# Miniprotein binders against q9bqp7, part 82

Target 1, 240 residues: q9bqp7
Amino acid sequence: VPQNWFPIFNPERSDKPNASDPSVPLKIPLQRNVIPSVTRVLQQTMTKQQVFLLERWKQRMILELGEDGFKEYTSNVFLQGKRFHEALESILSPQETLKERDENLLKSGYIESVQHILKDVSGVRALESAVQHETLNYIGLLDCVAEYQGKLCVIDWKTSEKPKPFIQSTFDNPLQVVAYMGAMNHDTNYSFQVQCGLIVVAYKDGSPAHPHFMDAELCSQYWTKWLLRLEEYTEKKKNQ
Short names: E, the ipSAE of ESMFold2; O, the ipSAE of OpenDDE; V2, 0.75 times the mean of E and O plus 0.25 times the DockQ between their complexes.

## First folded at step 9 (miniprotein)

Design Ed16
Fold by ESMFold2-Fast, scan of step 9:
Structure Ed16 (fold): chain B 240 residues (1-240), chain A 86 residues (1-86)
Amino acid sequence: as target 1 above (240 residues)
Amino acid sequence: SNEELVKQIEELRKKAEEFIDKARELAEKGEYDEAVEYLEEAALIYAEISDLYKEIGDEESADKAIKLAFEYERLAIKLKKAIEQG
């Protein structure tokens, strides 16, 4: 149980569209400051088992590819992930000029992988947009806020070479999604409420992406776990 | 709740030690592929034990368990390198 409970949802907000909503998806730039990011909090508070598993993966890859090969592999994974996010932002943006700018961004197997998910995505409200929880003092950069099968979701796009059919195989991704959700719901730069999450795991070979939908109850469960991670981060920071 | 966690830790520790003993036996016979598998499983069990100790507030035992996890993992890696010699 977290010592300082704070609600994920804001009773004063609605998930329904209203006239005050901007006509174009929001894209608030992330400004670097002393306030920790969601990613930093999660990286600094990994469990001992998570640290062990990450190191095991790293050593197995180095053993297979060599030090230089591992460096090239991780660089390529990062670049492909970045291109995937850029392509999705382009596809989901209402601006046609942005979509036509780079044809190469739209050709990847990852984009083919998510086609069936994209058909169920509409009502885009935010793309690559900064969120800040003013009370809990953390920031983040979320991928997308849009309706998935009629439900307003924080959507997180992930790339993987291996199938991930179960949500628990995504490590801290559910915590990342609810952290963004809680921040957005209490960020004065936004006026709406998100109560659902979606983690989409796309595959390099074009195999159908796995959607992991999180309803309000599941989001609330992961929110409690995120608050505990944030509390642990704050305690570690006090002891540095 | 904590009593159940302690029992879980005890069962996992017993299983890890059985795997270590089997890995030692297999390594002495030159069956390194199987020895590596048992060492890797034992290491993973100790990593799990470390999180369970953390959950019950036993930081000292959690630190000892994770050190064992990394020790057996390093031993497995050394055996893997020996197998892949060349």
Scores: ipSAE 0.690, ipTM 0.927, lowest interface PAE 0.7, mean pLDDT 86

Design Ed17
Fold by ESMFold2-Fast, scan of step 9:
Structure Ed17 (fold): chain B 240 residues (1-240), chain A 86 residues (1-86)
Amino acid sequence: as target 1 above (240 residues)
Amino acid sequence: SNEELVKQIEELRKKAEEFIDKARELAEKGEYDEAVWYLEKAALIYAEISDLYKEIGDEESADKAIKLAFEYERLAIKLKKAIEQG
C-alpha cells in the first residue's frame, strides 16, 4: 500500500495544545482481540537476515553464559526493562502518584542514564497507552507521547548493555515508533497530531543515553517500510 | 529491478565464497580466531542473499542460501568451542 493512500499524518489534526486536552496523561488500556499488534506484525515478518542475526546473538550469549546462565540473563534483562518503563511512567506521571511509588524504582543506572533526556521532556500527553489504526486494523501499546525539545514525539525507551555484540537493538525500532504514530494520528481516542519520533537508548552503567530523533520526513520514510511489513503480514495470514 | 538484484546476488555470492576460502586457509595455518571472523561474515552474506532471492520470487534459492548461512554459522560456533577447550 502506497504511503499517499494511507498517510502517517492526519490532515484534520493539529500538534498544538487544545483547551479540551486532558491535564493528566492518557492511559488507554490495551484490550486483546483478533486485530494484530505492531509487535506481532513485526515478529511475523522478520527478514531472513534479521532471524539469522537474532539467532547469532542467542548462540553467542549461550557460549558465554551457558544454557542456564542465558536463561537467567534474559529473565534479568526483561525484569530490568520492565522496571525501567515503570520508573519512567512514575517520573512522568502527576506529582500525587509519584509520592506513592517505591523509591528504589527511581534509582538505577538506566534512570541515571536518561536524566539529561528527561530534563528536555515536557507536556506529557500519553503514557503506556493503547493505540489502534481504525482503517489499517492494527493495535499497539506506546511508551510515551510528550514534547522533546519543544516537539511532540512518540518516545520509545530502550535499555542496552554496552558489552553486547555490535547488534544491540532490533532493526524494527523505527518501525515500531512510526506504527504507533500512524495509529495514534488515526485513533478516535486521541485528538492531537504527532509528527516526530524519539528512540532513547539507556545504558545500565549510567552512561548518558543516546537520543535518536526522527523528524517528519524520516518518519514518513519508515512509514512506507511499515506499510510493506503490514501488507506482508496480511498476505501470510490469508495463506495460513 | 530484478536485473540489478541478480547482479547483487552474484557479487555477494562471490564475496562469501572468497571469505570461506580465506577462512579455510587461516584455519590450516592455525589462525582460528581470524578464520571464525571470516566464516561469520560469509554466513551473514548468505542470509542477505536469501532475502534477495525471496525479493525476486526465487523461494528455492532463498531456502538454499539461508541453509548455507546457518551451516557456516554452525561451523564458526564449533570452531569457537574448540578454541575455548584448547
Scores: ipSAE 0.617, ipTM 0.908, lowest interface PAE 0.9, mean pLDDT 85

Design Ed18
Fold by ESMFold2-Fast, scan of step 9:
Structure Ed18 (fold): chain B 240 residues (1-240), chain A 86 residues (1-86)
Amino acid sequence: as target 1 above (240 residues)
Amino acid sequence: SNEELVKQIEELRKKAEEFIDKARELAEKGEYDEAVDYLQKAALIYAEISDLYKEIGDEESADKAIKLAFEYERLAIKLKKAIEQG
């Protein structure tokens, strides 16, 4: 159990829309801060087993591709993921922000992969938006907040070359989602309550994406694990 | 809790040592691919042992276990490279 427990949900908030809520999705810019990001906390509190497995994967890839080939491969994977997120933001935004649309960006295999999931997404409340937990002192940049099959969710879009049919195969992704959720639920820039999460793993070959829905109970379970990771990060920082 | 963790560590150490012994036997018989696999299995177990020691608060034993994990992993990589080069 975490020593400094704090609730994920805000009892003073509702998941129902108000007439005064913005009609366009929120996009709060991420400001440079000394406060750690969700991704930094998770990266610096990996288990010894996680660190070992990551190094094993890296060495196997280097053995197969060479050092230069490995750098090119990882750079390409990063770029494809970034383009995928840009395309999703464009598709889900009700307003045009670009004068000319990149047609190739919207026709990727990753976008084909998520089509069946996008049909069930509506009521977009936030896109590429910053969240901050003032009390727990962490920040993040979430991908999307929208209704999935009628339930308001923090949605995280992932790209993968390997199938991820089970939530356990997505590693720290559930922790990332609930960290964003808890921050948003207590961030004064937002007025609504999110109680569900969705991790969507898209595939380059256009194979159907795997959606991993997280109900309120599952989110609460992962929230406790996130609090432990945050506590470990804070302790490590004090002992440096 | 701590007593259960200690028992778990003991069982994992025994399993890792059995895998190391098997890897040694296979290498002596020229079955290098299988020897590499067993070394990698043993290495992963020592990484797991490291996390369990950290949970108990035994940082010294945790450090020794993860170093041993990387040692067996490096040995497996060296053996695999030697096989590919002849």
Scores: ipSAE 0.672, ipTM 0.918, lowest interface PAE 0.8, mean pLDDT 87

Design Ed19 (at its last look DockQ between E and O 0.84; V2 from the best seeds 0.00; counts 0 for: pae E 1.9 > 1.5)
Fold by OpenDDE base, look of step 10:
Structure Ed19 (fold): chain B 240 residues (1-240), chain A 86 residues (1-86)
Amino acid sequence: as target 1 above (240 residues)
Amino acid sequence: SNEELVKQIEELRKKAEEFIDKARELAEKGEYDEALEYLEKAALIYAEISDLYKEIGDEESADKAIKLAFEYERLAIKLKKAIEQG
């Protein structure tokens, strides 16, 4: 049980999204400060097994591709991920804010992969927007807040070359989503709250993306795990 | 329970030791591909043992276990490179 328990949901905020679709999605800039990001907390609190598995993977990839080949591979993966997020932001943004859609960004297998998910996405409230949890003292940059199948969600878009049909295969992504939810629900820059999460795993080959929907109950379970990771991070930082 | 975790650790340790012994026997016979597989399996088990020790609050044993995991993985990588070079 976390020592510093804090609720994921804010009882002072209405669960009913005010029916006014904001004409423009929120885009709060991430401020560089001493506050740890969600990503940093998760990276610094990986289990020894997780670290081992990643290092093993890296060494195998270097053995197969060479050191330069592996650097190129990792750079390409990063670039593809970035371009995918930029394309999604462009797609989900109102038409008036669309700079010239680089048509080349839209012609990706990843964009093709998510088309069936995008059909169920509406009511976009935030895109690439910073969240801060003042009490728990962490920050994050969330990809999207929108309605998925009529439920307001924090949506996290992921790229993968391997099928991830199960939420368990997404590693710490569920923790990231609930961390963003909890922060947003208590961030004064947001007037609404979210009760659901969605992880979308997009594939390079254009195969249908896997949506991993997280209801309020599942979010609460992962929130407890997130709090434990945050405590572990805080303790490690006090001992450094 | 911690008792169940300790039992699981003991079973996993026994299995890892058996895999290491088997890897050694296979390597002595020149069966390097099979030896590699058992070294990799042992390394994975020690990584799992490390997390289980951490869960029961035994950080010292967790550190020892993960060190063994990395040692056997390094051996596996060396063996794999040797196999690839002929």
Scores: ipSAE 0.572, ipTM 0.890, lowest interface PAE 0.8, mean pLDDT 90
Fold by ESMFold2, look of step 10:
Structure Ed19 (fold): chain B 240 residues (1-240), chain A 86 residues (1-86)
Amino acid sequence: as target 1 above (240 residues)
Amino acid sequence: SNEELVKQIEELRKKAEEFIDKARELAEKGEYDEALEYLEKAALIYAEISDLYKEIGDEESADKAIKLAFEYERLAIKLKKAIEQG
């Protein structure tokens, strides 16, 4: 149990959308500052098992590809992820048209993979938007806030390759989602809040993406785990 | 629930030791493919044991367990190279 519990939901904030007709998604710019990001907190508080799995994966990839081959591989994976997120932002933005879209971005297997999910996504409220939890003192950059099957969610898009998906050294993706939710719900740049999360795993070969819906109860369970990681991070920085 | 965690650690430790014994026997016979599989399983178990020791507050045992996980991974890489040379 965290020593300094804090709620994920803001009782002073409505979960109903603003009635204003303009539905341009929010895109709060990420500001450079000294407070930690969600991903930095999670990276700095990995368990010994998580570190072992990541190092094993790295060394086995280097054995297979060589050091230069591994660098090329990781650079390509990073670029594919970046282009995937750029394509999704373009597809979900009402201010971008087909004429402005990069056709190569739209022809990726990852985009094919998520098509059935996108049919269930509506009411986009935010895209690639910064969040800050001023009380708990952390920041993040969320991918999307939208309704999924009628539920307003923080949506996080993840990529995976086939036939051998990347071996992840961490099981922290739900923590990332709830950390974004908590920050958004307590960020003055947002006038509404979110009670649900969605993780969408897209596949390079175009196979149907796997949605992982997180209702409010599940989000609250992972929020407790996130608070423990944030406490661990804070203690490490005090002792440095 | 430290009693439950200690019991879990003991069960995992026995399983890892069985896998190491099997890997050693197979390696002595030159059956490196099968020995590799058991070494990999053992290394993963010791990494899990390390986190369990951390959970009960035994940092020294957690450090020893994770060192064993890396040592068995190093041995697995050595066997993998031997397999590649035939």
Scores: ipSAE 0.491, ipTM 0.861, lowest interface PAE 1.9, mean pLDDT 84
Fold by ESMFold2-Fast, scan of step 9:
Structure Ed19 (fold): chain B 240 residues (1-240), chain A 86 residues (1-86)
Amino acid sequence: as target 1 above (240 residues)
Amino acid sequence: SNEELVKQIEELRKKAEEFIDKARELAEKGEYDEALEYLEKAALIYAEISDLYKEIGDEESADKAIKLAFEYERLAIKLKKAIEQG
């Protein structure tokens, strides 16, 4: 796929809301089909360095915990992440939630970690919503689209037990964000345009979350890399 | 540019070999904890080098670099286990 033929931003769309835009956050359901998801594309096109780092982490964790301990650990990490996303969807939704549920959510270290970020989040447009790139034929489920410090962003919430994880250009998190952004900007279910991204890393101990803001220029750079991964996936699928 | 990538690869390769030499010297002196740290750093550098070779289209060198990364990581794990057992 020629990268110059498929821009991340849609020239037919404004970054301002249309008069016909709904006042409540969108939640388009994810429909299962043969079209690949962003996470599938990324998992099937990991670089040699990424494969090495994942295997190194796994091997070292198994050394510390044993195989059964490792399985329990990874299951717990998955559950914590799922609960964190459910809590954030509840908090950012304009609808009332059950009182008891909200009290339990507010007591988690991860939710405490993101409090200072949430103060700068407003104008929520989409929550746990499906996106599809109509032309490039891939799908995804994004966490949140909202204004962060006055800029409309695709926001991706991450959990980490380790303080100070370094999210850099070598990780797939920025690619995931821009893939969702490009899909939303070309999805007929949405009428607005997003030009910025935000990756928020929350900590289990409640220490302040780290926001990694991505401006339009940075998003365009990662979009080019995402298109290469999508091309690799398509080529690999033909040879399977 | 490819010229800049080649230079980056050469600098990283030199650094990795220096770390391997340092690990060997430290292990000969019985300084196993420090030797382990240098082996771990060398493995990480070779993993990075493999992606840089891929970027310039050198698949064969990328394959060799990632194999070195796994070999030094395997050595690091064996040394780590030996240290823990005494």
Scores: ipSAE 0.707, ipTM 0.941, lowest interface PAE 0.5, mean pLDDT 85
ESMFold2 (binder alone), look of step 10: mean pLDDT 87; pTM 0.848

Design Ed2
Fold by ESMFold2-Fast, scan of step 9:
Structure Ed2 (fold): chain B 240 residues (1-240), chain A 86 residues (1-86)
Amino acid sequence: as target 1 above (240 residues)
Amino acid sequence: SNEELVKQIEELRKKAEEFIDKARELAEKGEYDEAVEYLEKAALIYAEISDLYKEIGDEESADKAIKLAWEYERLAIKLKKAIEQG
């Protein structure tokens, strides 16, 4: 149980559209700040299992590829993920024209993988947009806020080499999603309420992406775990 | 609840011990590649048990579980290297 519990949802907000809602998706720039990011908090508070799995993976990859090969491999994985996010932002942005989009980005296996998910995505309200929780003192950069099958969701796009058919296989991704959700719900730059999450794992070979939908109850459960990770981060920072 | 977490830990511990027993049997039969796989699976289960102990606030048991995970991981690495060198 977290010592300083705070609600994920804002009782003063609604997920219903109103006339004051922006006509184009919000894209608030991330300002450099002394306030920790969601990714920093999660990285600094990895569980024992996560540390074990990361070190096992690293040892196996270095053994297979050598030290230089490992660096090249990880650099390529990072670059492919970045390009995938850029392509999705372009596809979902109403201000982008097809003529201005990079055709190579749109042709990737990752984009093919996610097509069946994209057909169910509409009402985009935010893209690559900064969130800040003023009370809990953390920031983040979320990928997307849009309706998925009629439900307003924080959507997080992931790339993977291996199948991830279960939400547990995505590790901290549910925590990342709810952290962004809680921040957005209490951030004065936004006026709407988000109660659902969606993690989409796309595959390089174009095989169908796995969507992991998180309803309000599941989001609340992961929110409690996020608060514990944030508390652990804050305590570790004081002891440095 | 903590009682549900304790039951989950006990089920996982039983599974890990079954995998360790299976690894031992496979090694005795000269099936070393499969023995390595079961040791690696047991190690992962003990890493998971460590997180569950931390979730219920039992830091001491969590530390013991992660140490067992690393012990079985190191045993798997040693066996794998012995196979490749032999």
Scores: ipSAE 0.563, ipTM 0.896, lowest interface PAE 1.2, mean pLDDT 87

Design Ed20
Fold by ESMFold2-Fast, scan of step 9:
Structure Ed20 (fold): chain B 240 residues (1-240), chain A 86 residues (1-86)
Amino acid sequence: as target 1 above (240 residues)
Amino acid sequence: SNEELVKQIEELRKKAEEFIDKARELAEKGEYDEAVEYLEKAALIYAEISDLYKEIGDEESADKALKLAFEYERLAIKLKKAIEQG
């Protein structure tokens, strides 16, 4: 049994907003350094089955679309995801902290897909903001911290296309969310406590997005698994 | 427990070999699409076996199982390409 003495939640922090908390969402820039990112740790510690299934998906898509078609498809998926995140940051920012919004970014099917979720989102505390776990030495860039249905959550926005099969990015998504949560709860740049997660999967055709809420108990369970992945990453780096 | 993991690996290996035998039989009968499906199922089972070996701490056997997964996957791809060109 691994002995993990690193808690996800910080007992020194309040789970309630304080009057002294920033009125504008925090946006701490991500800095390049030798400290591994959450996404790098997860990518380097995939299960053997995940590695196999990712390669199977790639080969099947190449057979269907050709090499050039596959490159175009993956580039378009990446661009759509980027634009979706930019639109959400613009929508959720209560101040003119961003340059003027591009109207085209706000009219995608993905934005239509999340409208019913956005109605339940308020009290935005951080947007596209860097987190660092100072003790465990990892970094990340989280999408959003806000209240969802009255509960403060680390919120991760995902896009999905139908009917074409795509890699299930949500496979490690709960680990990604709790890794950001644990880092933020122990990052001196932040003063609040987050105990819940939310993964929102948006659809290109505007079909209603699926919210996957993670309560404190579920977050604690995934935190244990994240710590094991981080240990595996550290051990793998020693062997390189 | 390691004892139950070993038993699970043995059962999965037996299942994978049965699928491989079925794929060979189907290919001999000209049922190529179904043969591909059984090769793909066998490949996925070997990837699962690889993770179980990793859980036991047997990294060498895990790597060998994953190599088998990719070998059967490549065989399925070659058969798919041959069907398409036929």
Scores: ipSAE 0.647, ipTM 0.910, lowest interface PAE 0.9, mean pLDDT 85

Design Ed21
Fold by ESMFold2-Fast, scan of step 9:
Structure Ed21 (fold): chain B 240 residues (1-240), chain A 86 residues (1-86)
Amino acid sequence: as target 1 above (240 residues)
Amino acid sequence: SNEELVKQIEELRKKAEEFIDKARELAEKGEYDEAVEYLEKAALIYAEISDLYKEIGDEESADKAVRLAFEYERLAIKLKKAIEQG
């Protein structure tokens, strides 16, 4: 039986700007803690199908690239994803220039891919900011909270190579977004309400990014699934 | 509903068995590349079946299904490596 049911939305909060709100996007640092992160919970509670698909992908890549080639490939994918997120944070912040000139190392394709989405993004309220659900005891680092086409969203930026299949991140992306949303809506460091999510999949070749918008109803449905994953994690941890 | 999940599992299991039979026929004819494809498809179906069994609460059948998924995947890898070696 599911325990510790909590609503994703906070009835005491509004999604509208308040005159007392900071004019600069919030960036609360992630504190190292024994409290599990959203990513850890999801990784520790992968379904059997997700585990199988991840292992299949890994073995196919190793067969193609060799073990050293696979390690180099995954390191490069991680690095380019990190640079993409850093570039987006810079673009969306009030300061338009990066502190260091690492722009020459970025893949232009991902930024080109996301341009049409960025035209519809405004009213940025948080960037690369830590969230904590006080009562459910989990933490996370969300990418962005901003208005997309006039609706306040938790926005999660994803990179993808079209020739490669999606793996665990495809299945868990909505859960990740709603986990951040529920945490933020109940975190005392924030004063506003988020009711929508947006997953943006950007492509290396510059092809137009795919936006996956999640309305309040869909967010509520995935929130229920996230609570089940969190419960599974808690039970699994007690049995270790 | 559990009745719909059971029916879905039955249909998927039948499909996986058909793919396994097709893979066997193809391997007997020396069509190893296509045999690999059908083994990989059967493995994927068993992985899906494992999650459906877990949803019903049948952990034992879920474990058995995922073991079959890994076994057919391993067989596909072995056949793939044998083809590459000549």
Scores: ipSAE 0.648, ipTM 0.916, lowest interface PAE 1.1, mean pLDDT 85

Design Ed22
Fold by ESMFold2-Fast, scan of step 9:
Structure Ed22 (fold): chain B 240 residues (1-240), chain A 86 residues (1-86)
Amino acid sequence: as target 1 above (240 residues)
Amino acid sequence: SNEELVKQIEELRKKAEEFIDKARELAEKGEYDEAVEYLEKAALIYAEISDLYKEIGDEESADKAIMLAFEYERLAIKLKKAIEQG
């Protein structure tokens, strides 16, 4: 157990809807300061095996595509992921001004890939919204908070060229989801409780996306691992 | 427990060395494509061993294991390039 242990769930909060304005999802802007982001903590605390796997992938891609081809490939992957997130925010937003863009999004294989998941998503509470854990001192920008098959979830949208049918193949994605969940549950800008996570891996060729649902017990297990990564990050920062 | 982790590390090290021996045997026979595959498998095992040593607090052994992972991966890449070019 980490020395700086803290609970992921807030017993003072409920997942029941607030009657104030359910049709307008929250979108709190990310304010940058010296507080580390979830992605920075995870990037700075990769395991030796994770570093090895990343370098193996990079060298194999360079061997196949050449240096210039690799740079173009990685730039395109990044841009496609960014466009996919922008498209999903547009689709899930109830604002009328964004509807015209939805017709053009049908050309993306990634959007086709997630159609069957989107039909089970409702009650959107937050989109592209900042979270901060005031006690544990980290920040993040989560993709979406909505009901998936009737359960309120932190939903993380991922793009992949390779099949990811098992949650273990998504690497640190479960840690990212629970980090956002724990932050939101203890962020004064939010009043509700999230106890479930969902990682959705979309495919460029339009093949059906793989949903990886994380119940409260699984989220608690990954939360402990996240706390260890956060502790390691804090220790590395002291020593460098 | 640390005793269970040590046992897991020992079993993995044995498996990695068997894969290295197999890769060497295959390379001697001119079966280079299969030799590459076994070197790549051995490298993955050493990368896993490195994280397990880190869990038991053995930083020195973790560093040595990851060094071996990268060395066998580089050897696999060199052999793969040699096959493609000739």
Scores: ipSAE 0.523, ipTM 0.874, lowest interface PAE 1.8, mean pLDDT 86

Design Ed23
Fold by ESMFold2-Fast, scan of step 9:
Structure Ed23 (fold): chain B 240 residues (1-240), chain A 86 residues (1-86)
Amino acid sequence: as target 1 above (240 residues)
Amino acid sequence: SNEELVKQIEELRKKAEEFIDKARELAEKGEYDEAVEYLEKAALIYAEISDLYREIGDEESAEKAIKLAFEYERLAIKLKKAIEQG
């Protein structure tokens, strides 16, 4: 159990929309201090097994593609992910005007992959928006907060070359989602409560994306694991 | 409990060593593809052992275990490359 436990949900908040909620989705800019980001905390606290498996994947890819092929592959994966996020922000924004390059992304396999998920997404409240947990001292940039099948969720969009039909195959993604959720629920820039998460894994070939819905109980379980990673990060920082 | 973690580590270490012995036997018989698989399985077990040592607070043993994981992984890669080249 974490030494510095803090609740993920804020009892002073509701998930119901109220009249004071802005009609346009929030987009708070990320302002970095010495405060660590969610991604930095997770990268600095990987388990030995996670580090080993990441290195195994890297070496296997290098054996298959060569060093130059591996570099090109990883650069392309990064660019495709970036463009996918930009397209989703555009699609979910109340703005109906699309940029020329966004038109091409509407034809991509990744966008085709998520079409059935997007049909169930409505009531967008935040897009590419910064969150900060002032008490636990971490920050993050979340992808989306919207209703999925009528439930308000922190939604995280992922791209993958390989099928990820089980939440366990998404590694630290559940921890990332609940870290954003806990921060948002206690961030004064926001007024609502989020109790659910959704990880959407989209596929390049247009195969149907796998949604991994996280209810309040599952979010609470992953929140405890996130607090342990944050504690480990803090201890490592003190000892360096 | 630490008692259960220690027993789990001992069982995993025994399993990893059995896999290493099996890999050696298979390599001697010219069954190189299977030898690689057993080396990869042993390496992953040592990575798991490293995390278990960290959980009980034994950082020194954790570091030794992860080094063994990478050593067996490198051996598997070396053997895999040799298979592909002839």
Scores: ipSAE 0.588, ipTM 0.885, lowest interface PAE 1.2, mean pLDDT 87

